# VHH binders against IgGFc-binding protein (FCGBP), part 4

Target 1, 184 residues: IgGFc-binding protein (FCGBP), of Homo sapiens (Human) (q9y6r7r2070to2253)
Amino acid sequence: AECQAWGDPHYVTLDGHRFNFQGTCEYLLSAPCHGPPLGAENFTVTVANEHRGSQAVSYTRSVTLQIYNHSLTLSARWPRKLQVDGVFVTLPFQLDSLLHAHLSGADVVVTTTSGLSLAFDGDSFVRLRVPAAYAGSLCGLCGNYNQDPADDLKAVGGKPAGWQVGGAQGCGECVSKPCPSPCT

## First folded at step 1 (VHH)

Design l06 (framework vhh_lunsekimig_d3)
Fold by ESMFold2-Fast, scan of step 1:
Structure l06 (fold): chain B 184 residues (1-184), chain A 122 residues (1-122)
Amino acid sequence: as target 1 above (184 residues)
Amino acid sequence: EVQLVESGGGVVQPGGSLRLSCAASGSIFGDYVLYWYRQAAGIERELIASITSGGSTNYVDSVKGRFTISRDNSENTMYLQMNSLRAEDTGLYYCAKDYYDSSGYEWEFDYWGQGTLVTVSS
């Protein structure tokens, strides 16, 4: 299944449920919440959001994948580039036959041998594909992957603001109204 | 009480072009974000393109450079120009609208139309 975040940002969960959320902190996009299924790799995907010009809406600043004891970061600050453990790498990149990253049009695409895939266009569009083996085991903004898109907060696994995992001081503020995710 | 009506689908050869239209009745587009979704066999309904009230556009990788989304608020109509069509573009195309109020949290309201079928034959 695929989870998407578009623009200012609009979210589509792994179960196909749609919602909008204007938080400007760092949020858990997807990770196994009770540990990974037997035989499946553990991973964490987080997104960091920001204001751009107008303080009324947020946009994706960066997305980070933590897997195989490595941290891979894609950012609007460095389009078409990838950081692995804080160091820029040359694309295409390969890690021990477990993971590779390459350019596809404007996107940097990271794929694993387990079938996990993360793509970011360097501007605003994030796509995460997760193998069926993880069904029912996931938490975060992308939902629990329980094959029931009709559930409201259950599909997301709680309020979007509840998935905050970090953020700079002052994140979460909106110009005209309080954002649903004040940082502190 | 919003009705969205898709049109413009049909059968084309690979490399051909089609222009889809989405017209609203019972309301105006105004400040809404507008979307095109595609439903192909074996795949959940997938978001392929969006356009904000200010005209900012987003596309999935597979259609970037080939598809162009546009809107005409005075005609209350949204378009998807599809060029260089491929067999993988075959599917039922839906439009949807969403409201953005600059703050807060909302679940998207599904204002689905009936869809328009696009078939790319070899």
Scores: ipSAE 0.000, ipTM 0.115, lowest interface PAE 14.5, mean pLDDT 71

Design l07 (framework vhh_lunsekimig_d3)
Fold by ESMFold2-Fast, scan of step 1:
Structure l07 (fold): chain B 184 residues (1-184), chain A 120 residues (1-120)
Amino acid sequence: as target 1 above (184 residues)
Amino acid sequence: EVQLVESGGGVVQPGGSLRLSCAASGFTFSSYWLYWYRQAAGIERELIASISSGGDTNYVDSVKGRFTISRDNSENTMYLQMNSLRAEDTGLYYCATYEIESGYYTYDYWGQGTLVTVSS
């Protein structure tokens, strides 16, 4: 199943629920809530958002994947490039036969041997594909992946701002109150 | 009107325990997600724990295994049980909830905060 975030931003969860959220901080997009299922990799995906000209909407600034004790970052500030542990790498890139990253059109695509895939176009479109093995185990803006969009409505609608991570230091303009201003 | 009132803050020594309470009124408590945020001196507020209407919990890594969030829908109260407290847990603790309409963020409601100081 695939979770998407695009534009200003629009979200589609792993169970197909659609919603909008105009936060400007860093948010948990997806991670196993109580550890990964047997045989599956542990991972965390976060998105950091910002304003672009208009204070009414936000856009994706960067996406970070934490996996295999490594941090992989994709950013609108460096389109078509990938940082691994803070260092730019040459694409295509391979990490210990476990993870591969390559360019596909405008996207940088990161894929693991287990089938986890993250893509970012360097502007506004994030796609996260999660293997079926994770069904029912996930938390974050992408929902719990239990094949019930009604469950995701409560989880997503009740906690978009609740998935904020890293405090207000990750915020372009704070959405939670009180937040220190300005957030950068 | 929606009201959230925190209590239970205080001074405690490292390794000690403290239980925070958040008493809620003015909304259908059992239907809402509830949150604990922490603000340390000179640091921005961060989400540390959440609990869903169904009782599912989530924690920031620094408090996993030490803090437990819970809710009592009959008393309209949310709790944060804090064990093995460390100096870095010092801060103002806020309870919060959000009113979301059709997936859009609409309103945030906050308590006044309760101070937790971990010192010897």
Scores: ipSAE 0.000, ipTM 0.125, lowest interface PAE 16.5, mean pLDDT 72

Design l08 (framework vhh_lunsekimig_d3)
Fold by ESMFold2-Fast, scan of step 1:
Structure l08 (fold): chain B 184 residues (1-184), chain A 120 residues (1-120)
Amino acid sequence: as target 1 above (184 residues)
Amino acid sequence: EVQLVESGGGVVQPGGSLRLSCAASGFTFSRYDLYWYRQAAGIERELIASITSGGRTNYVDSVKGRFTISRDNSENTMYLQMNSLRAEDTGLYYCAAWTYKSGTYYFDYWGQGTLVTVSS
């Protein structure tokens, strides 16, 4: 199942629920709520958003995958590049046969041996594919993956901002002008 | 040693009130975002309330207007004031703390849970 965030940004959860959210902070996109299912890998995906030109809408600034005790970051500030633990790597990249990253058109695509996949076009489009083994175990903007789109975001009262992480310092930068709130 | 310890659970009549506490030790409490989760019998845990390090709060619709989350950084304690309790509020209540560590977001710490039973 696939979760998407695109444009200004529009979200489609793993269960197919559609919503729009104009936050400029950092948010949990997806992670196991109780730890991973038996035999599945643990992971955390976060997104950081920002304003671009118009302060009425936000866009994805970066997306980070935490897995195998490593941090992998994709950013609109460095299109077509990948940082692993804060260091740029050459693509295609392989991490001990557990994880592979490569370019596909504009996208940088990261895949794991378990079938987890994260793609970012360096501008505004994020795609996260999660294996069916995680069904019912996930939290974040991508929903709980329980095959019922009506209860996605229920954990935060239908408010995507409830998945904010990092407090005020996690807020995205305003590209054209300083943003007193939610930008610092 | 890092610990989160819940207290304040108990048996209460419908319409009653309870105040849960989550006492923290072994980490810099004031820098963490803090969460209350609820687990009903046979159901996965549900996030019901959150409070950021800066004091912003969020609630699930089923508890809005009835529950209030707060924190006291000087006491390293988070609270959940529960009013107008209903039978469906029965469950184990867990506190949790997440932190941002240089590009990493995850649950750092969990409590053991405290039981709330709303019985007529």
Scores: ipSAE 0.000, ipTM 0.126, lowest interface PAE 16.0, mean pLDDT 72

Design l09 (framework vhh_lunsekimig_d3)
Fold by ESMFold2-Fast, scan of step 1:
Structure l09 (fold): chain B 184 residues (1-184), chain A 122 residues (1-122)
Amino acid sequence: as target 1 above (184 residues)
Amino acid sequence: EVQLVESGGGVVQPGGSLRLSCAASGFTFSNYALYWYRQAAGIERELIASIYSGGSTNYVDSVKGRFTISRDNSENTMYLQMNSLRAEDTGLYYCARVPYSGSWYEDAFDIWGQGTLVTVSS
């Protein structure tokens, strides 16, 4: 199943529900809530958002995947590049037969042996594909993957705030201000 | 003063229509997502529809195709057009601005209107 975040940003959850969220901090996109299912990899995907000219909407600044004790970051500031543990790597990249990263058009695509896949176009479009083994075990903006898209309306009303990570320190300069000029 | 004021509620027969309005003041209306909630007797308050600053909308499944949420940023007003009303739609309708923690709206407090009553009765 695929979760998408695109534009200003629009979200499509793993259960296919659509919603919008205009946060400018770092948020949990997807991770197992209480540990991964038996035999599945543990992972965490977060997205950091920012303003682009307009303070009324936000856009994806970066997306980070934590897996196999490594941190992989894709950023709009550096399109078509991948950082692994804070260091830029040459694509295609392979990590101990567990994870592969390559370029596909504008996208940098990271795929694991189990079928987990993360893609980012370096501008606005994030795609996360999660194997069926995780059904019902996930938390975050991508939803719980329980095959009921109606659950995702609760996320629109309040859960997006609950998925913030890093506290206020994870937010941009303008998060608590009434739109100062640097954010327009 | 930060306020949301609902209007447009009333009594209507099944199959009828009503348009609710939510007038906002005291904040930059165009920067915020806004919501319609419904509270029926014996049922906890439910999110019915949302509209984001960019104009994108979401609805609870029970009202999809019957209700339309819209906004007019020049008038600082949000609307809920309700068509094909059913007895189950009876309740108090609230407009709300709910902040998203750690976003541009981090320091905004929860703002609710006083509610407007919609009664669908034959």
Scores: ipSAE 0.000, ipTM 0.117, lowest interface PAE 16.5, mean pLDDT 70

Design l10 (framework vhh_lunsekimig_d3)
Fold by ESMFold2-Fast, scan of step 1:
Structure l10 (fold): chain B 184 residues (1-184), chain A 121 residues (1-121)
Amino acid sequence: as target 1 above (184 residues)
Amino acid sequence: EVQLVESGGGVVQPGGSLRLSCAASGLTFDEYALYWYRQAAGIERELIASITSGGSTNYVDSVKGRFTISRDNSENTMYLQMNSLRAEDTGLYYCAAYDLEYWTPEEYDYWGQGTLVTVSS
């Protein structure tokens, strides 16, 4: 199943629920809530958003994957580049046959032997694919992966801002919304 | 039926003041973040002030210290107090209401029709 965050930003959860959210903080995109299923690898994906030119809209600033005791960051500030543990690496990149990252058009694509993959176009489009083994065990903006799209935000009362991580220090004002019509 | 109605626009001299109001019917402001947008000739509609359901405010730099946004949930009304008005403040002022945490394009994005503010000498 694939979770998407794109544009200003639009979200599609692993169960297919669609919603928009204009938060400008850092948010949990996906992680096991109570530890991973037996035999599955633990991971955390977070997304940080920002304003770009207009206070009315937010966009993806960066996405970070924590897996195999390493941190991998993709950023709109550094398109087509990957940071591993805070250091830029050359692509294609390989980590002990556990994970590899490569360029695919505009995307940097990270794939893992656990079946998890993450792609970011360096501008606005994040795609996260999660193996079926994680069904029902996940939390975050990508939903709980239980095959019921109606309850994907239930853990935070339907409020995506409830998935904020870190403190207010990394936030702009979290109130901005997109302009419904680009004007003259 | 959801409706936002702006009022209080008009013609003023530079240095003057105006107070804009935005009243809602068909929805309650309690859970909404509320916004004032301005559209001047030849430029895109811009967000000039916002207020969260908890009362936190934000302003564009050009109006900081001169404009004050406020809300009265019991009256289901939002205000923009504009002081020390300048010629560049001329434009159509729109109010808007969005659900802060959950937005779908048709259901949770409400706009008024706009009120004209003209600052001239």
Scores: ipSAE 0.000, ipTM 0.121, lowest interface PAE 16.7, mean pLDDT 73

Design l11 (framework vhh_lunsekimig_d3)
Fold by ESMFold2-Fast, scan of step 1:
Structure l11 (fold): chain B 184 residues (1-184), chain A 121 residues (1-121)
Amino acid sequence: as target 1 above (184 residues)
Amino acid sequence: EVQLVESGGGVVQPGGSLRLSCAASGFTFSSYGLYWYRQAAGIERELIASIRSGGSTNYVDSVKGRFTISRDNSENTMYLQMNSLRAEDTGLYYCAAKTIYRGSFYTYDYWGQGTLVTVSS
């Protein structure tokens, strides 16, 4: 199933629920909340948002995947490039037999042998594909993947902003004054 | 964690009355608009009644005058008083809470698990 975040940003969860959210901090997009299913890999995907021109809407600044004890970051500030553990790598990139990253048009696409896939166009469009093995085990803005959209977005803290991670340091640019908390 | 728990469903004969409750936790209840949805077999879920944070109410025509929605912000609970029940009122009743933060332009829809109401003779 696919979760999408696009534009200013619009979200479509793994169960197909649609919503909008204009927060400017870093948020949990998806991760197993009670451990991964038996035989499935553990992972965490976070998204960092910012204002662009208008203070009324936010856009995706970067998306980070933590998997196999590595951190992979895609950002609008370096389109068509990938950082692995803070270092730029040459695409196509391969992490042994576990993970592959390559360019596809404007997108940088990361795929794993477990079937997980993350794509970012370097501007605002994030796509996360998650194998059916994770059904019912996920938390974050992409929902719980239990095939019931009515249950999506039941976040720790009770709101989309409740998925905030990284504290105030994950928040978008505040030109003249600090943007401490919450970044909504 | 956000929870909406419905109760008060049951079996009642036509013309009878029933009161549903929706108990909420994990969010600022008084700031949310609150809604009752109904889902009958083979029919898509429909909005039947709403109450905004300021207390204004709205109803679908088929229940207007028969159903009354209310909220108790001190108890974090919403109610649906159902009078003059008809066979077509049979279905799963879901409560929902929705808000828009104007400063952030975000929406969040919270849903309960549903409570069954059966109107039969």
Scores: ipSAE 0.000, ipTM 0.087, lowest interface PAE 20.0, mean pLDDT 70

Design l12 (framework vhh_lunsekimig_d3)
Fold by ESMFold2-Fast, scan of step 1:
Structure l12 (fold): chain B 184 residues (1-184), chain A 118 residues (1-118)
Amino acid sequence: as target 1 above (184 residues)
Amino acid sequence: EVQLVESGGGVVQPGGSLRLSCAASGFIFSDYWLYWYRQAAGIERELIASITSGGSTNYVDSVKGRFTISRDNSENTMYLQMNSLRAEDTGLYYCAADREYSYGFDYWGQGTLVTVSS
């Protein structure tokens, strides 16, 4: 199943629930909330948003995958490039035959041997594909992947802002301006 | 012009009651899910009650049995009846409106202050 974030941004969860969200901080896109299923890898995907001229809408600044004790970041500032643990790597990239990253059209695509796939076009379109082994175990903006879209956001009162991570330091405004208050 | 206007806040003693109102204009009220959020000092804004376009209600555990959300589609108004108020209920109360399967909150109010003090 595929979760999408596109444009200013619009979201489609793994169960097909549609919503819009104009947050400018860093948010949990997807991660196992009670630990990964037996035999499946643990991972965390976060998305960071920012303003791009209009304060009424936000845009994807970067998307980060944390897996295998590594952090992989795709950013709108550096289209068609991948950072691993803060360092730009040459594409195609491989990590112990467990994870592969390559260019596909406008997208940088990261895939794992477990079937997890993350793609970002460097501008506005994020796609996350999650294998069936994770069904019912996930939390975040992409929902819980239990084939019932009505409950995807209810764990945090139905509000996407409840998935914020990184405090104020994760907010898009802090990139160009100092954080308004100590980040806690 | 789209507007959500909260009213009914004030100062009340512990154990007292208040009824908040959220008057809406500029959109088809009956089609929207409606929410009450609370922002208290030191605590992030939290959802405390919701009511769907069909009238189904939901509450955060700390207010269940004490608060009642309702709507009057003929008057384009949503209410929050607050009974047995506690000091921890103090905060700014915001109403919000969104479509059934959209959680970006199309419309927000400006907030109404509730202070519970002896």
Scores: ipSAE 0.000, ipTM 0.112, lowest interface PAE 17.5, mean pLDDT 72

Design l13 (framework vhh_lunsekimig_d3)
Fold by ESMFold2-Fast, scan of step 1:
Structure l13 (fold): chain B 184 residues (1-184), chain A 123 residues (1-123)
Amino acid sequence: as target 1 above (184 residues)
Amino acid sequence: EVQLVESGGGVVQPGGSLRLSCAASGFTFSSYALYWYRQAAGIERELIASIFSGGDTNYVDSVKGRFTISRDNSENTMYLQMNSLRAEDTGLYYCATDLYEGTWYDESEYDYWGQGTLVTVSS
């Protein structure tokens, strides 16, 4: 199933629930919250958001995938490039046959052997595809992947600001209405 | 003040049809997902149908193909068209909305509910 974050930003969870969230901090997009299913990879995907001109809405600044004890970062500040553990790598990139990263049009696409896929266009569109093996085991803005969109966000404890990671240091410039409480 | 008011419940024979309405006020209707819940027995409610702000819909298996959820954003009203009704469909039907979607600065109450409308399927 695919989770999307795009534009200012609009979210579509793995179960198809649609919502908008204008936070300017770093947030958990998806991770197994009680450990991965047997035989599945453990991972964490986070998104960092910012204002662009208008302070009424936010946009995706960067997306980070933590997997295999490595950190892979895609950013609007360096479109069509990938950082692995803070160092830019040449695309296409391969990590021991476990993970591939390559360019596809404007997108940088990272795929794993288990079928996990993360794509970012370097501007605003994030796509996360998660294998069916993870159904019911996920937390974050992308929802719990239990194939019932009506319990997304509700089942994960409610408000998207609750998925903030990295504290207030990760927040962009705050305007009281669109910013999460930690920024005020 | 958020209000959801259900109507359209009643008594019908098996195989009959009913249309439920949920009239909403006090929020930007077009921006939020809306839900139909059913309480058939006991104290808990079962989610049976959802409609999202973009128009996508979801149904629980027991009503799929028989029930159709829809919304009219110009009238701030959500509907549930119920066809081929069965005795098992008897219950209180509630509409609900999750105001977190679209604006997280709305009043902190997560879910808003109507008072319910009774549907009885009997001969």
Scores: ipSAE 0.000, ipTM 0.149, lowest interface PAE 12.0, mean pLDDT 72

Design l14 (framework vhh_lunsekimig_d3)
Fold by ESMFold2-Fast, scan of step 1:
Parts: sequence; structure tokens; C-alpha cells
Structure l14 (fold): chain B 184 residues (1-184), chain A 119 residues (1-119)
Amino acid sequence: as target 1 above (184 residues)
Amino acid sequence: EVQLVESGGGVVQPGGSLRLSCAASGFTFSKYALYWYRQAAGIERELIASISSGGSTNYVDSVKGRFTISRDNSENTMYLQMNSLRAEDTGLYYCARGLRYFSTPYDYWGQGTLVTVSS
């Protein structure tokens, strides 16, 4: 299954639930809540948002994958480039036999041997594909992956902002009007 | 309570060497990835080197082969060995502890140490 975040930004969870959210902080996109299923990789994906011109909406600044004790970051600040543990690498990139990263059009695509895949176009479109082995075990904006879209935000009372994991000064949740600074 | 203290900066001629240190306290040092950033006058801070909790290292192309990052978990200290220094390496060097994310400025920063490469 695939979770998407695109534009200003629109979200589609792993269970197919659709929602919009104009937060400007850093949010948990997906991670196992109680540890990974037997035989599955542990991982964490976070997304950092920002204002881009208009204060009424937010846009994806960067997306980070934590896996195999490494941090891989894709950012609108450096389209078509990948940072591994904060340092730029040459694409295509291989981490042992476990993980491969390559360019595909505008996208930087990271894939693991377990079938986990993350792509970012360097502007607005994030795509996360998660193997079926994780069904029912996940938390974050991408939902719990239990094939029931009605409960994808249940853990945070229906509020996407409840998945905030960090943020810069001035971050917050903005309604359709320009946010005050900080947007809260 | 989290503290990072850089040292080892100075003035050297091109081709010289310096070793920077980052002494850490207030957290479980061995569990965190650590980073060296560089800031030149009028330029935003650039990440130049990283070391994971497991010891894996990465470098930006401009310093690869010249700089070596290392860590000593028993001393809670991270190092940057800088060889074959060039004028463009001049800047303030900061160490940082990330929360395993590089996408936002919520890293913990030290005060910085100045490296000047000039004749």
C-alpha cells in the first residue's frame, strides 16, 4: 500500500483515507508503534513542512527516513539530491545489499530489500510504500494500516497535529487565513 | 543540560592540518549520530561530515579524502581531523547532535570554533 502527501499538502493514508493539513512543524509520517512485526525492518519517516510565499498554506520542505541506523533526507532545498546522515551522496547509491537510492525523472527514490519505498520529487510530492507485513502496526499521518480508513487518526483524536515530533521557531497549524507567527 | 563544546580551531597556512574536538555532556553519547557544520561569512551553515552511532561516516565531496570524522564513546568526544587545508575551508565549525533528523534546525549546537586558512 501507498501513502501520499502532495501539494499544499493533501494526504492519502495507507488505508485510503483522504485529508488536508496545513501544519508547518515536523510530523511523524509513519513508524511502527510497538516495534516492527517479526522479521520486518524498524523504520521512522518524518516530514517537515514550511510556508512558501503564502502563510495560508504549508508545503513539504523535506522528508527523512531513519532505517538501518542511518538517516536519509530528501529536501526541496536540494532537489534531485540525497543526504545520508547529513552528507550528500552520489546517486545511484547503495547501502550494502539493504537499500538502494536512484533518480527517476524528478524523483529521488529510496528502496529497501524488504519492499519499503520512499520517493520525493524535490518540490511537493512524497510517496511512501509499505509492505503488507506492517498491516496494523503503524502510527503517524499515514495511518495505522489496518484496512479501516475510519480509524487512521484515532490515536491522536482525529487531529493530525498530534503527530508533531519537532519544529522550528514559528511552526504551527494554519487555517485558510494567514497564520500569526507562530501559527498555533 | 545538553552541552556541546568545540575546540581546536586556529590559523594555518594552506596545506596545513588541524584537529577539531567536540566534547559532549548531558546525554547518552553513544546512542546519537553527530555532525560537523561549517559556516563561512555571509553563507548559510553547511553540513560537511557525519558519524552514526554505529560509526558509519559520510562527507561532502569538497572535503572527502581530506577530512576524517571519528568518535570516542568512552570520552564522549567527536573529532574532525582536517588535512590539506585550503582557503575555502575557512569558517566557523559547529558540532551538532541531531534527533536523527536533518530536515529541521532542532539539532543541538555548540558555540563553534574558528578555522582560518591564510598565508
Scores: ipSAE 0.000, ipTM 0.136, lowest interface PAE 13.3, mean pLDDT 74

Design n01 (framework vhh_enristomig)
Fold by ESMFold2-Fast, scan of step 1:
Structure n01 (fold): chain B 184 residues (1-184), chain A 118 residues (1-118)
Amino acid sequence: as target 1 above (184 residues)
Amino acid sequence: EVQLLESGGGEVQPGGSLRLSCAASGFTFSDYAISWYRQAPGKQREWVSTITSGGSTNYAESVKGRFTISRDNAKNTLYLQMSSLRAEDTAVYYCAAEDYYGWEFDYWGQGTLVTVKP
C-alpha cells in the first residue's frame, strides 16, 4: 500500500485516510513500532518540514530513510540527488543488491529487495510504498497499516503532532509560530 | 497503563458556566494532542475541541466563542471552560487521547455528565 505526502502537505495514509498537517518539525513518517514482522527488514522514514513564505502552511524539506544500517536523504535543497550516510552518490546507486536508487523523471526513487520503496520529487511530493508483510506493525504519519481506514474529523487539530521526533532541533522556523511539542 | 479521568460536570441553568477537567496518566501527556468530545442522548458522539502539544486550539462551530480549551502540562491536566451554556450542550463529555496512527493508543475516559436545565 502507498502513503503519500504532497503540497502544503496533504497526507494519505497506508489505510487510505486523508488529512492535512502543518507542522514544521521532523516527524516519523513510518517505522515498525514493536520491531519488524518475521522476515521483514527494520526501517525508519522521517520527514522534515519547513515554512516557505506563508506561515499558515508547511512543505516537505527532506525525507530520510534509515535501513540496512545506512541513512539515505532526499531533499528539496538538492533535487535529483541522493545522500547516503551524508555523502552524495552517483545515480543509479546500488547497495549490495539490497537497495537500488535511480532517477525517474523529477523523482529520485529508492527501492529495496523486500519491496519497500520511497520516492521524492525534490519539491513537495513524497511516496512511500510498504509491503503487505508490515500490515498492522507500523507507527507514524502514514498510519498503522491495519487495513481499517477511519473517515472522521478526529485528525483535525494536531493528532499528527504526536509523531514529532528529534526534539526542537528538528524544527524548521518554529520561532515565528508555536509548533507541536517540543518546539514550545 | 493509560488513564483519563474527567470531572467537573453537573447541573447548571441556561447562561451558566462550568469547568471540566481531565486528569491524564500513564503516557507523556505533553507530547499528545488531546480532545473533548460529547454525546447527547440518542445522538452520535460529537467532536467539541482539540488542543495540540504546542497549544494551538480548534473548536466545533457550535461551541466557538463560548468554550475555551486549555492544558497544564505540569499537572497532566486538560480543561474545558464552558460559558453561556444552552440546553443543546446537555451531554456526557469525554476526554480523548487518540493515537489514530499508532498501533494501539485509543484512550477514552468514562465521561462526565453536563445537564443544562431551564
Scores: ipSAE 0.000, ipTM 0.117, lowest interface PAE 16.0, mean pLDDT 71

